VH-VL binders against q9umr5. Designs and how they scored, part 142

Target 1, 268 residues: q9umr5
Amino acid sequence: SYKPVIVVHGLFDSSYSFRHLLEYINETHPGTVVTVLDLFDGRESLRPLWEQVQGFREAVVPIMAKAPQGVHLICYSQGGLVCRALLSVMDDHNVDSFISLSSPQMGQYGDTDYLKWLFPTSMRSNLYRICYSPWGQEFSICNYWHDPHHDDLYLNASSFLALINGERDHPNATVWRKNFLRVGHLVLIGGPDDGVITPWQSSFFGFYDANETVLEMEEQLVYLRDSFGLKTLLARGAIVRCPMAGISHTAWHSNRTLYETCIEPWLS
Short names: E, the ipSAE of ESMFold2; O, the ipSAE of OpenDDE; V2, 0.75 times the mean of E and O plus 0.25 times the DockQ between their complexes.

## First folded at step 5 (VH-VL)

Design pd24 (framework fv_nofazinlimab; at its last look DockQ between E and O 0.02; V2 from the best seeds 0.00; counts 0 for: pae E 7.2 > 2, placed apart)
Fold by ESMFold2-Fast, scan of step 5:
Structure pd24 (fold): chain C 268 residues (1-268), chain A 122 residues (1-122), chain B 112 residues (1-112)
Amino acid sequence: as target 1 above (268 residues)
Amino acid sequence: QVQLVQSGAEVKKPGSSVKVSCKASGGTFSSYAISWVRQAPGQGLEYLGYIIPIFGTANYNDKFKGRVTITADKSTSTAYMELSSLRSEDTAVYYCARVGYDSYGYEPFDYWGQGTMVTVSS
Amino acid sequence: DVVMTQSPLSLPVTLGQPASISCRSSQSLVYSDGNTYLYWFQQRPGQSPRRLIYKVSNRDSGVPDRFSGSGSGTDFTLKISRVEAEDVGVYYCMQGTHWPYTFGQGTKLEIK
């Protein structure tokens, strides 16, 4: 018997986007109970991430309670950040595999083809003016906007990402780290042809320095300080990196080869 | 310079809805937020909600959630506030106001519309 | 919701004399960035409100230097060093740190 799978969608998305993923799981792991959470769909995905975390927390509690052997999380795009926070705020989660599908784990800095209707390319350098305020922080995209040219504003104004990454102090940091470390496997998936997540290495905890040169996870202060447990997880052999070229942002949950290579092995 | 011009006074009957417009000139419409605030005759200011046009969505004060809808049309640089299921206590002057920005971030209410009187009576 | 309490609610002042308005919040207004999102507005009879002070103590362009704001945490003050006839109106404090944003009850400044 297979552990239940909980799926969390991304920005401007809904449960409907995961039809192919469910088909793949049914083919390779027949009998798996898959729950795709129908919360914060479409424009509601712009609600503050802490509000989304609370709503998804209430939805996952009964699912986890019914599965004492554990559950798996598959969290897509922005949903990967929701799942990061869920694992930190829940002192009783029983998550085995946390599968992060192209999520901006260190933040987003870029005008993307996917978000071009929302962000004109000229707005990239000015979005910090909107996002790093109490007003901007009431929108999910601003919760993980990480302008490398205004890192001081990001660190001080981000109400979500800077806190869950341990980049700014928080009273709950020690408890959040302990809770996150309960996860069995952290499976990171992403790739250079995503076209939305910028830099794409953000899906693997890499990010831009002030010159827009990407520094990988092991060079990040959050890793070096082990702020929420990345160094501990890596030493434990619990971090899986699965980069794949040729996959656009909206195709991560509907590519069979990606599923077979990066997801299927972690669904027990 | 920035200027906000609102639509004219409205008289509505209970149970109907009203839609007030706020047209912005000067500045880049999509790069700032528009707030909506009301003031009943002889009373104080009450915050309804705001929209950031670039994101295409709005935040509402829970007191009005389900009755208020704030939208924006970037092509005409116009924000709208629609209030439904009107009651006599909704009689008020409704103001739009800009949330602008400077080098240090967003600053609210640097420019206000002239106000729109909405009277609810039968 | 954060409750903003102003005192006094009615303020009769003699021309040329100083005036002071207090504003107290039920919670700290310091945001994580170290800024305090407290604002002061003036509303003259029949007019739209006008922002006088932003972030506690910063005076808006065109606002006379006789207006000053001060305070920290939960206690704030708007001071007019020499009241002039055009200062008649209602003054409101507002907090923008915690959603939903809230205003004080207003202080009506009148010449006696």
Scores: ipSAE 0.600, ipTM 0.818, lowest interface PAE 2.1, mean pLDDT 90
Fold by OpenDDE, look of step 6:
Structure pd24 (fold): chain C 268 residues (1-268), chain A 122 residues (1-122), chain B 112 residues (1-112)
Amino acid sequence: as target 1 above (268 residues)
Amino acid sequence: QVQLVQSGAEVKKPGSSVKVSCKASGGTFSSYAISWVRQAPGQGLEYLGYIIPIFGTANYNDKFKGRVTITADKSTSTAYMELSSLRSEDTAVYYCARVGYDSYGYEPFDYWGQGTMVTVSS
Amino acid sequence: DVVMTQSPLSLPVTLGQPASISCRSSQSLVYSDGNTYLYWFQQRPGQSPRRLIYKVSNRDSGVPDRFSGSGSGTDFTLKISRVEAEDVGVYYCMQGTHWPYTFGQGTKLEIK
């Protein structure tokens, strides 16, 4: 039998968004038990990410317990960060494949159309004033806002991304790294035509430097320092990068070609 | 000059709801947050919640979850606080206050509204 | 929730004499950015609260220099070097580090 699949949605999403994905999984892997977690749907997805991590943890623990052979995680957009944190705080998870589906794994810093509707009167260059404060950090979008021009503020004020990245020292960094390294495979999916994740390379742990030049994963300090295990995972062949062009952000979970190419191989 | 102007006093029956408005002027409404605090007669200050208008969502004190709704209209630079299922204990002056910011982040309560008295009585 | 405890709750003071109000938090108010989001407010009779001090020791514009804030971690103090008649009112401390943000009980300053 196939290992159970747990799906975690993104910002403003619900389980309905994954109806096509469920269909694909059922067709290609019949009998797979797929659970799309309906937690923090819609506007509730703006709750602090650590709160979401705890909620999702409570939901996945029973599923994992019933699947001693392991489970697969498919985590979309913001959900990918939730899942990464989840795997970092759980010392007993049994995740075989962690599929990060167009997630801002290295953070978000962009003035996309998606962000413009959310911030119609603000520029990305000024969001640091909101996000890097106790008040801003009570919202998920600020938990992974990564302003390359205000690195000090990011490192000090980010209550989520900087911590799970091990970019700021904390007493749990070693343990979280150990826990995260329990994953069998980390499958990173994203692409240049996403239109929301900015830069799109963030889905592959690439990000802007101070000049807004995109550096790849291997050039990031978190990789070089192996702060949460990326270097170790890569060395043991556990990281899979699956870039795909021509896919918009809201289509990653409903594209058959993408599924067959980037997701299906890791559900066995 | 930043100014917060609240709606007038309200007298309500138990079980009803009240909606207080807070209109901001003299600043960039979308760039800061609005907090709501209440004060029962002769009592201290109690934090209800706050909204960041550009996010379109509020953060609530769990004590009031389910009864309080904070909203904002960016087009009119007005924040609202609605409290439902009113009880006599909800009798208080309700204040809105701005959470402004500097180069380092938000700074709360740099400007206050004049307060809105809400009386709940049979 | 973080509990803010003020002392004393009633503070009768002779004009021209100094006053001191203590505020203690149930946990550290130091945020990850290194700042301590502790605030002091003054509420004169019949008026809205007014912020006096932000981040422990910074006076707002227009606040007389006879007001000063100090402290760190969990212990904070508001001092008035020479109390004036206009200082009558209730003073509140507030923490803005941990949600939900919470106020002290208030200290009522009166003239003897």
Scores: ipSAE 0.635, ipTM 0.843, lowest interface PAE 1.1, mean pLDDT 93
Fold by ESMFold2, look of step 6:
Structure pd24 (fold): chain C 268 residues (1-268), chain A 122 residues (1-122), chain B 112 residues (1-112)
Amino acid sequence: as target 1 above (268 residues)
Amino acid sequence: QVQLVQSGAEVKKPGSSVKVSCKASGGTFSSYAISWVRQAPGQGLEYLGYIIPIFGTANYNDKFKGRVTITADKSTSTAYMELSSLRSEDTAVYYCARVGYDSYGYEPFDYWGQGTMVTVSS
Amino acid sequence: DVVMTQSPLSLPVTLGQPASISCRSSQSLVYSDGNTYLYWFQQRPGQSPRRLIYKVSNRDSGVPDRFSGSGSGTDFTLKISRVEAEDVGVYYCMQGTHWPYTFGQGTKLEIK
């Protein structure tokens, strides 16, 4: 039989958004127990990411306990950052496949609908003034905002992304790395036509340098220093990169070809 | 259903101030922006500004700079707009309107209050 | 500020006939995310405004299919395929791309 699958949603999302993904899993892997966690939905997804990590941790513990052979995580958009933090803080997780579905793993530096609503006078070049403040860090979108032109402020002010990436010194860095490295596979999914994740290569741990030129994962300091285990995972053959063009941000979990190509092989 | 209920009509003297309230029900107050729009008698709509209660930040149309203050009280689910140094040209119906965001995008002004008539006379 | 210009300002229409309202902006309303934040509102006599159309062409829930929006860039149109008595009122376009948000002057639709 198949390992249980836990699904973690993204910003302003709900469990209904995954109905097609659930159908695909049921058709290809009958009998798989799939749980779509219904925490922090809608506007509650703006809560600080550490609060979300705590809540999701409490929800996954009983599921993992019932599955000693392991579980799989499918984590969409902002949810992929929640899941990566979960893997770091849980010394008892049994995750085999961590499937990151178009998640801003190295951060976000792009205008989006929610920036328009929140700060209509602030363009992406000015959001560092808000996000890199104690007040800004109380909101999830600012927890992974990554302005390549104000890296000093990012490194000092980020309460989430800079910590889980090991970009800022902290007491838990060594134990978080050890916990994260217990994952079986890291499956990275995303593509150039996403339209929201900026740069889209953030889904593959790529990101802008100061000139907004995208550096790939292997060129990032966090990889080179192996700050949280990316270099170790790659050397182990545990990182799977599955890019796909032609998919918009809201369509990743409702595309059958994507599911069959990038997700299904990892749900054993 | 979301409802926005505003305070009653006001009659004010020039040079004074007015504070209009907008109480939200049927939704999560702190997660929505509350905007203020006015309409002078027989005229079109004019945008004043907004507040986002979660962030505690307000932004104003520069036309009203120094005269308008927009605040929110999360405990009562109420937004406030205060306009000072009133002039006869400020006679208008003042509306609050909701701006919300979800995974389906930015959705401005999906719900409006009933309006508050402010008359500046003498 | 972005100037929104509506035409016509007064639109007498025979019941059951089509109506068309034009809205032109002084700047492109295409935002950096690729979306166009152009909205249409209806204000019936003595009532608060009501949103009809969001992001150029999307009807709000409960808006009859006789209403449609179209356009791109700086030029936009609201159409009513067959005017009903309840459609009487003032119609406003609004842009949400540029701060501050601005409205057109309004188009008063009347039954003749």
Scores: ipSAE 0.017, ipTM 0.521, lowest interface PAE 7.2, mean pLDDT 88
ESMFold2 (binder alone), look of step 6: mean pLDDT 90; pTM 0.926

Design pd25 (framework fv_nofazinlimab)
Fold by ESMFold2-Fast, scan of step 5:
Structure pd25 (fold): chain C 268 residues (1-268), chain A 122 residues (1-122), chain B 112 residues (1-112)
Amino acid sequence: as target 1 above (268 residues)
Amino acid sequence: QVQLVQSGAEVKKPGSSVKVSCKASGGTFSSYAISWVRQAPGQGLEYLGYIVPIFGTANYNEKFKGRVTITADKSTSTAYMELSSLRSEDTAVYYCARVGYDSYGYEPFDYWGQGTMVTVSS
Amino acid sequence: DVVMTQSPLSLPVTLGQPASISCRSSQSLVYSDGNTYLYWFQQRPGQSPRRLIYKVSNRDSGVPDRFSGSGSGTDFTLKISRVEAEDVGVYYCMQGTHWPYTFGQGTKLEIK
């Protein structure tokens, strides 16, 4: 009788990465139907995020339709942004808990090993030249690249993150906000030892200002103007913050203590 | 200096497939994408699609839906364009061209292959 | 798809005289970053296209300064200040702002 769980993976990832998470869920909530979506696996995770949103939307519709009591989402890394958009574009979703597992909710600005692999000669300070071009916006990682030193370019050129965060106007913004607000719980997970998500507070809607000083969620314009409902959700008691130290980026879905502390309590 | 060298001319029957290669030399193969463009005799240029070798991802012009496949082999620095269900209207010179990108931005079509003539006889 | 329209399609020119080619797009080519992704290519008989101009007005390395590009929004021009014999060929404009990339029909430049 537990609500079904839908899992959305991250960048350069696949359903196989979640085998430990499935074991934990089976141990604590036996009989839970868990669907790990194996769309946009591996290199295909670089496809534009709006394309990924459409594909994942088609996959989740029948699962949600079969579960009138609701479903839970567990969305890892880049997958957390896909789930943000799903909750906004679906005017009929029945998501209870949206569990965002170390996702760059306010964007990414860091020299990670993945960026060095993709752009070996690029520095984070120069990546805005590629990412905020029409070419760059055809790649998922550039869809949430947020250079705090070129915020005007981010606001104008981001085809994905600036729009779903309500940082730039969109004709559907009011409907997207209404849809997102139907979520039961927004569970935010992340930590200082992640090593990939930069700043790590992006997982909690914090981000750099122009001096690279982190401002937390409540100081963000997106929160203050309630662009997509964060202030409303917080007032409703629907936002859960679960930071944990000692966990690297690839270990969030395979750490038992993390699962018991931050995930298990929100799976009904 | 980047150079793109394509495979030789092909003559194909209607309904068959053709696979054209484009070998890159000079520069870092992983630092750019390869696009494919065709030109029918006496006509203009038409875009088919691209592949980004480092990512393994390809994208196609919807006009060629289901008929074109673009691949790359990083070990040989070679991109391939395969076009199936050939018709006489597919008779054209097929070009590969580089899309450069680095810390200074992206620049499409700064280097081109020499072209490969594909003739579809009926 | 964005339609790129060139005029004239045939351009006979006397050696040493200027030449001008127009390119018009069905949609604005200004991207949200403020840049305009409009390009000009030259194709000499029997050869591959060669890029001359990138982002409206920037000349590629090795391209003679007699070539210049200008324009904004939807209306663009390629100018050759003094046509030389080696300039014979077909000239194409291309937009890179909207997927898929699209080209003009081409302008054939011939010496009179």
Scores: ipSAE 0.091, ipTM 0.623, lowest interface PAE 5.5, mean pLDDT 89

Design pd26 (framework fv_nofazinlimab)
Fold by ESMFold2-Fast, scan of step 5:
Structure pd26 (fold): chain C 268 residues (1-268), chain A 122 residues (1-122), chain B 112 residues (1-112)
Amino acid sequence: as target 1 above (268 residues)
Amino acid sequence: QVQLVQSGAEVKKPGSSVKVSCKASGGTFSSYAISWVRQAPGQGLEYLGYILPIFGTANYNEKFKGRVTITADKSTSTAYMELSSLRSEDTAVYYCARVGYDSYGYEPFDYWGQGTMVTVSS
Amino acid sequence: DVVMTQSPLSLPVTLGQPASISCRSSQSLVYSDGNTYLYWFQQRPGQSPRRLIYKVSNRDSGVPDRFSGSGSGTDFTLKISRVEAEDVGVYYCMQGTHWPYTFGQGTKLEIK
């Protein structure tokens, strides 16, 4: 039978968003036990990411324990960062495929659909003032806000992303790397028409330099230093890159062609 | 230029709720945070929580989580603090205070409201 | 939670003389950005608190230069070089590095 699938939603999201994904999985892999975690829904998704990691960890432990042959993770948008941290902090996870569905793995520098309604155009240039403080780091979006024009502030103040990416030192970095490397496959999905994740290449560990020129994963210091295992995973053949044009941010979990191309092959 | 004006004194019965307002003038309301701090008669200051209108959400001290709700209305530049299940030990002056920012980041409590006395008695 | 301990709790002082208040935290207040989020507030009788000092040693606009803050890590001091009658009130330190943010218990400054 198929390994269980655990789904982690994104910012201002809930399990309802995944009804089409569940239909696709049921059609192609009948009998798969799919658990969509209903934690940190809606506005609760703004809670600090380390708090979310702890809550999701408590929810996934019994699911993993019941599946000695392994589980798969499908983690959407902000949820992909939660799953990154889960794989690092759990010294006993048995995740085979980690499917990162349009997640800002190197951070976000641009308006999100949800944040654009709260403040005016040009918000991205001023968020560093709020985010890179103890106050700002109590909100999830600030935990992965990565302003390329204030990279020193990001490196020194980020309480989450800079640490899990190994961009700033942490006492647990060696253990986190060892744990993350136990994953069977890292499946990266994203595309140029997402419209929310900025730059869209963040979903593939690419990101802006100080001139807002995108440097791909293999040009990043975190890859070159193998800070949390990307270079090792790529050498092992464990990283899958599946870009697709024509898909907006809220459509990744409801596009059949994307599912068949990028997700279905990894749900053994 | 910046001023915080709070609603008037309240007398409440145990088990009821109170909602205190804090109206801001001057500056852009969404560009700063509003904190809530209380002080029981003759006692020190205790932090309840804060709201960042820019994110439309609040963070609460765990001691009050489940009983305190902080909200903001950008159209009226007003923040609110609601405390439920009131007990006699909730008798205190409740203050709102701004968390402003400069070129170096956010700086807390640069402007304070005048305070609102909430008395819980039967 | 970070415990903030002030001493003395009662500070009788003669007009024109210096006054000093200590504040100690149970944990280092240095944030990962190198800043120390330690603040000093003054509360005169019947009034709202007023911030005097932010980030250990920076004086707010309108605060007389007789007030100064110093310290590092876990030990901080507020000094008044010459106390004036208007300085009567309660002084509080506060930390903003670790959630939840916490205040010292207060130091009551009185004229002898």
Scores: ipSAE 0.494, ipTM 0.773, lowest interface PAE 2.8, mean pLDDT 89

Design pd27 (framework fv_nofazinlimab)
Fold by ESMFold2-Fast, scan of step 5:
Order: C-alpha cells, then sequence, then structure tokens
Structure pd27 (fold): chain C 268 residues (1-268), chain A 122 residues (1-122), chain B 112 residues (1-112)
C-alpha cells in the first residue's frame, strides 16, 4: 500500500543513524518497505560525490523498477546532494517525494569543529585554496564547498555542485532539468539550530552573497533562471518548506515531532 | 624542517607482498598528503597514489588499483605503501613524497624520502 | 592518461654553456582555477628527485636563478642559463592537472 522508502545517509554516517526514523515509519505506516542504503559509510563518505552518485544509482534502479507506483527518498545532509544528482541523471526515476533532511543544497561555508578536525591549520576563509584544486575535488566535502568570497573559483573549479545547480554551463543541463522535474514533491527541511550546515538556509536553497548576507531561494540566479526547475516546481505547488527550530544536525532523523510535522505527511 | 624517512631495502619473491613505510618529522603530518612514486632501475618515474592522513582516505593510479594499498598511522606520523602480487617488473626504488600546502593551494612533491629499493627475484 | 614527452632525452653540454629542455603534454594543463600544474624535477646520480620549478615558472626556495621555467597550455621549457658541474643528472617534467599524475621520460644532462 505504502510506497517504498529509500534512505541515503550523510558525511561520516551509516545506516545505524536511522534506527529511530525506521521506528517512526513503522509506527505510522506499518508495512512500508524501507531500504537504508549501506554504501559509502564512515570515511568512504569522503569519496567524490559523482562516484557516490554512481554507486547509489546502481542500488536504487532495481528498487524503483519493482515499484511502478513510485518511491520516496529521504536524504540526509550530504546525502541530499547525492539525491539531487540522482534525480537529474536518471531518465526514468519514479520518485514521488524527495525529502531533503538538512542538506546543503546551495553549498557549505562553515567554520566548525568538523573543519578544524579535517584541516587543523585551516579556517573556512582559507579552505578554498585546498578545495578548488584538482586533488581537492577528489573529496566529497570540497565538491559542495561554496566560498561566497571566491565565487569565481567555485564556479570554475566545482566539479559537482556548480554543475547540478546549473551555476556553470554543462551540455547535459537541459536533460538534467527535465529529469529533475519528474519529481512529485521536493520537501525541504532544516533549521537555525542545526549548528553544522552554514548557512542553515542552504537547506532551502538560500545562500550568502559576497557580504555574507543570506539571500533566499527566490533571489538566487539558479531560481530566477530556472536552471534545474526550482521556479517551475514552486509554481506548480511541488516545493514544501518545513523549517524547525531547536534541532541539531545529528537529531533530524531522530526527532518525533519533526517526523510527524515534516516527513510523515509525504509518505503515501 | 620536514623530513621523510623510509624503511630499508627489501628482497621479495614473486607473488608475495611488500609494505614500505615513510615516517614524517618536523611538520604537521596530518595537514598534508603523502604520495608514492616508483622508479625501475635506469627508468623514469611512475606515480602510484596518495593518502591524506587526516581523512585516512587514499586514491590510486588505476594501473595499480587492486594491488596497491596506501595507509597512514597519525599517532606515529607514518604512511605505508603495500604492493601485493609482486612481479619482477615491480623491482624499483619506491619513494614517498609530500604534497605541501602554500597560500595558493596544494603543491606536490616539495619533500621526498630517500627511497626504498624493492627487488623481486625468484 | 596524459602523455608527457620530453626532448632531447640525452643532452651533452659544455660547462658554462646554456641548456634547454622541452616538455609537451597530450592535453592542456590549464586547470579550471586558472593555474597550470606543470613541475620540473632534478635527480642527481644516486639521489632522490628534487623539485626545481612549480606551476610552470615559479622557482623553489634554494634553486639557483640560472634555472627558469616557461610555457603555456601544452608546451613547456626548462632553461639553464649556464651549466655547472653539479647540474649533471636527469630532469623530469610532471603534470598535476589531470589524474593520474604523469612524468616525462627524463632528459639526461651530461658534461662533454
Amino acid sequence: as target 1 above (268 residues)
Amino acid sequence: QVQLVQSGAEVKKPGSSVKVSCKASGGTFSSYAISWVRQAPGQGLEYLGYIIPVFGTANYNEKFKGRVTITADKSTSTAYMELSSLRSEDTAVYYCARVGYDSYGYEPFDYWGQGTMVTVSS
Amino acid sequence: DVVMTQSPLSLPVTLGQPASISCRSSQSLVYSDGNTYLYWFQQRPGQSPRRLIYKVSNRDSGVPDRFSGSGSGTDFTLKISRVEAEDVGVYYCMQGTHWPYTFGQGTKLEIK
């Protein structure tokens, strides 16, 4: 009865993180087939995002093929970017609800303990020197690093995010837009107390300008140009925005109120 | 000053494996990448792969993928290169080299180890 | 893989005379960030390679100013304005723009 649900985890994460989410789904939608993809776990989540997209694609194709009524995606953190690319590269996806759970859809520019652990001698202001190089782009976090003070370097060097967002021209852009527009609902979830995703509005396609003032989705060039279909989706009523305060980055998949408010209504 | 010190020469039989170490001193080991390059006697340089110790993540030249494994132990500031299924053609000096960092980005091979001779003979 | 082709492969020179080594790549080495990741290395007999030049024309610290690098796109040159006895060795170009990193065949510089 209920469409199957496919779950894609985030950076330094694994299927284990979704135990509470599975419990909530089982309670409200008993009989739902939930597949938490156990690929690119832990340090393997640092592999280039295009490599991850290929691996996750191979895993989701047979699931989608066996569900003619459609599937739902729940994609957490970095996993939301993997799912964005999946929906663009797959000519035949049958995704109804794409639920993006605190994912940096316009990129990441955060000065956190994560950054200091990964690059102890670097600050967010200097990470562009590492990330926007040939070997830096071999690491997932650099694929969506978006320094608003070096937007020219981001546009030219990003091998992933600038391309899937249509911020830089690509021969496949028209096909990627057509494929992405096949999605039934784009459910965007995030909030100000996340503490990791910076700016948190990146989860809603907002991002910093050169002065670090956040411009929301409707002021972004990618929206105004309708580069991959956000304006079209919003116009047809297919974008759902569900911000919630009081939730830290690692709690989005384990908060019952969040689940009941933002996720449950989209799991037909 | 940064110094890379490699383990001593090895003589191995065909079909076995070899593990060469590269110990870094004088700098912040985890802030940089360590690459591995080999040179057969009288021949040129050939790139094997690298590791970023802070991530524990390695990338390999496809020619060696499946036979080479590069690892790092941050507690001892040591990188390792293991090559399996050895053939006589793998006889070479194996070098570790640092991928340094400057204000303009990563710069490969600013410091080199002294080299480790690996001889594969039956 | 990007093929790096050096010329000449053998370079006998008289002390005090200039020397020039060419390096050609099968693809452009200009990365999307605007940098050209072309490097020159020197290997003296029995020693590890030593980097002389990074990003086409920048001389490493401690490298004498008689060494200079130039070029763009796919065609690069290392020049030694006046060869000294300590310059004997093999010189390699390397590209870091495209994975995997690749080296030229090497140019053996010898005194006549």
Scores: ipSAE 0.037, ipTM 0.588, lowest interface PAE 6.5, mean pLDDT 89

Design pd28 (framework fv_nofazinlimab)
Fold by ESMFold2-Fast, scan of step 5:
Structure pd28 (fold): chain C 268 residues (1-268), chain A 122 residues (1-122), chain B 112 residues (1-112)
Amino acid sequence: as target 1 above (268 residues)
Amino acid sequence: QVQLVQSGAEVKKPGSSVKVSCKASGGTFSSYAISWVRQAPGQGLEYLGYIIPFFGTANYNEKFKGRVTITADKSTSTAYMELSSLRSEDTAVYYCARVGYDSYGYEPFDYWGQGTMVTVSS
Amino acid sequence: DVVMTQSPLSLPVTLGQPASISCRSSQSLVYSDGNTYLYWFQQRPGQSPRRLIYKVSNRDSGVPDRFSGSGSGTDFTLKISRVEAEDVGVYYCMQGTHWPYTFGQGTKLEIK
């Protein structure tokens, strides 16, 4: 009766992080088949995102095939970008709700309170030199590093985010847009107290301009051009925005109030 | 400027492992990548993999995946290449080389180590 | 994997005469940023390789101006305008655009 739920984890994460989420789903939607994909765990989450997309795609195909009524995706942090690409490259996905749980949909730029050793304050301004190269693009973090002071380098060198956002042209862009638009609901969740995703509005397709002033989704060129369907989805009433204050990055999948407010209504 | 100094020659038996070191001096160790390249006697160059110490992880050529491990110790500014399950055809000079960067991105192989001869014989 | 093919494999040259080495890739080396990650290395007998040229045509510091690189897409050339005795060695092209990064088989430059 309830559609199956597929969960995709984030950076340096694994399926074990979702035990509370599974408990909440079982309580409110008993009998739901929940599959937490245990691929690219821990340090393997640093593999290039296109490699992760291929691996997750192979895992997701049989689950979707067995659920003709559709499935829901819950995709956490970096996992939300994997799910963005899955929805674009799969001609036959049957995803109803895509729940993006504090994911850097327009990219990341800034120090992280959780991962200070990866993004030390002194390296933030210089990470563009590492990331915007063929060498750096072999690491997942660089695939969505979006330095607003070097937007030209990001646009031209990003092998993942600039392409799935339609910020740089790709031969498959029309097909990717058509596939993405098959989604029933795009549920965007995030908040100002996350402490990792910077700017936090990236979870809602907002991002920094060159002065580090955040421009919201409706002011982004990708929205205005409707590059992968955001404007069409919003007009269709298919985009849900659920911001919540007071939640740190590692608590999105384990906060009951967040679950009841932002996730539970979109599980059918 | 950067200088790369490698450990000395090794003679190993088939089935054993070898671990070659590459100590960097000059520059910020975490701000560049270290590549490993090998050259069998009288043969050309073959790329094994590289590490970006800043991320603490490495990328490997699929041909060597499962046998090669590249690591870095930031406290000693030293990169390591360990190759396991050694065969006679692994006999080669192993080089480390820096992947530096300019304002427009990474530039590979601007500095090379002196090379380490690894001989695998029974 | 991208295959890098060098020609000739053996290049005997008279001192003071020009030398030219060709390198062809099995697919385009232009990266999405518009740069071409094609490199030339020199390896003198008993020594480590040394980078001569980066990104097709840029000469490294300390490399004599008699060395020049050119080309685009899949076809690249290293030229030495006047061969000197110190130029003896093996020359390799390398691509850094597509993972895994690959080298040509090498061209041995010898004095006749």
Scores: ipSAE 0.488, ipTM 0.766, lowest interface PAE 2.7, mean pLDDT 89

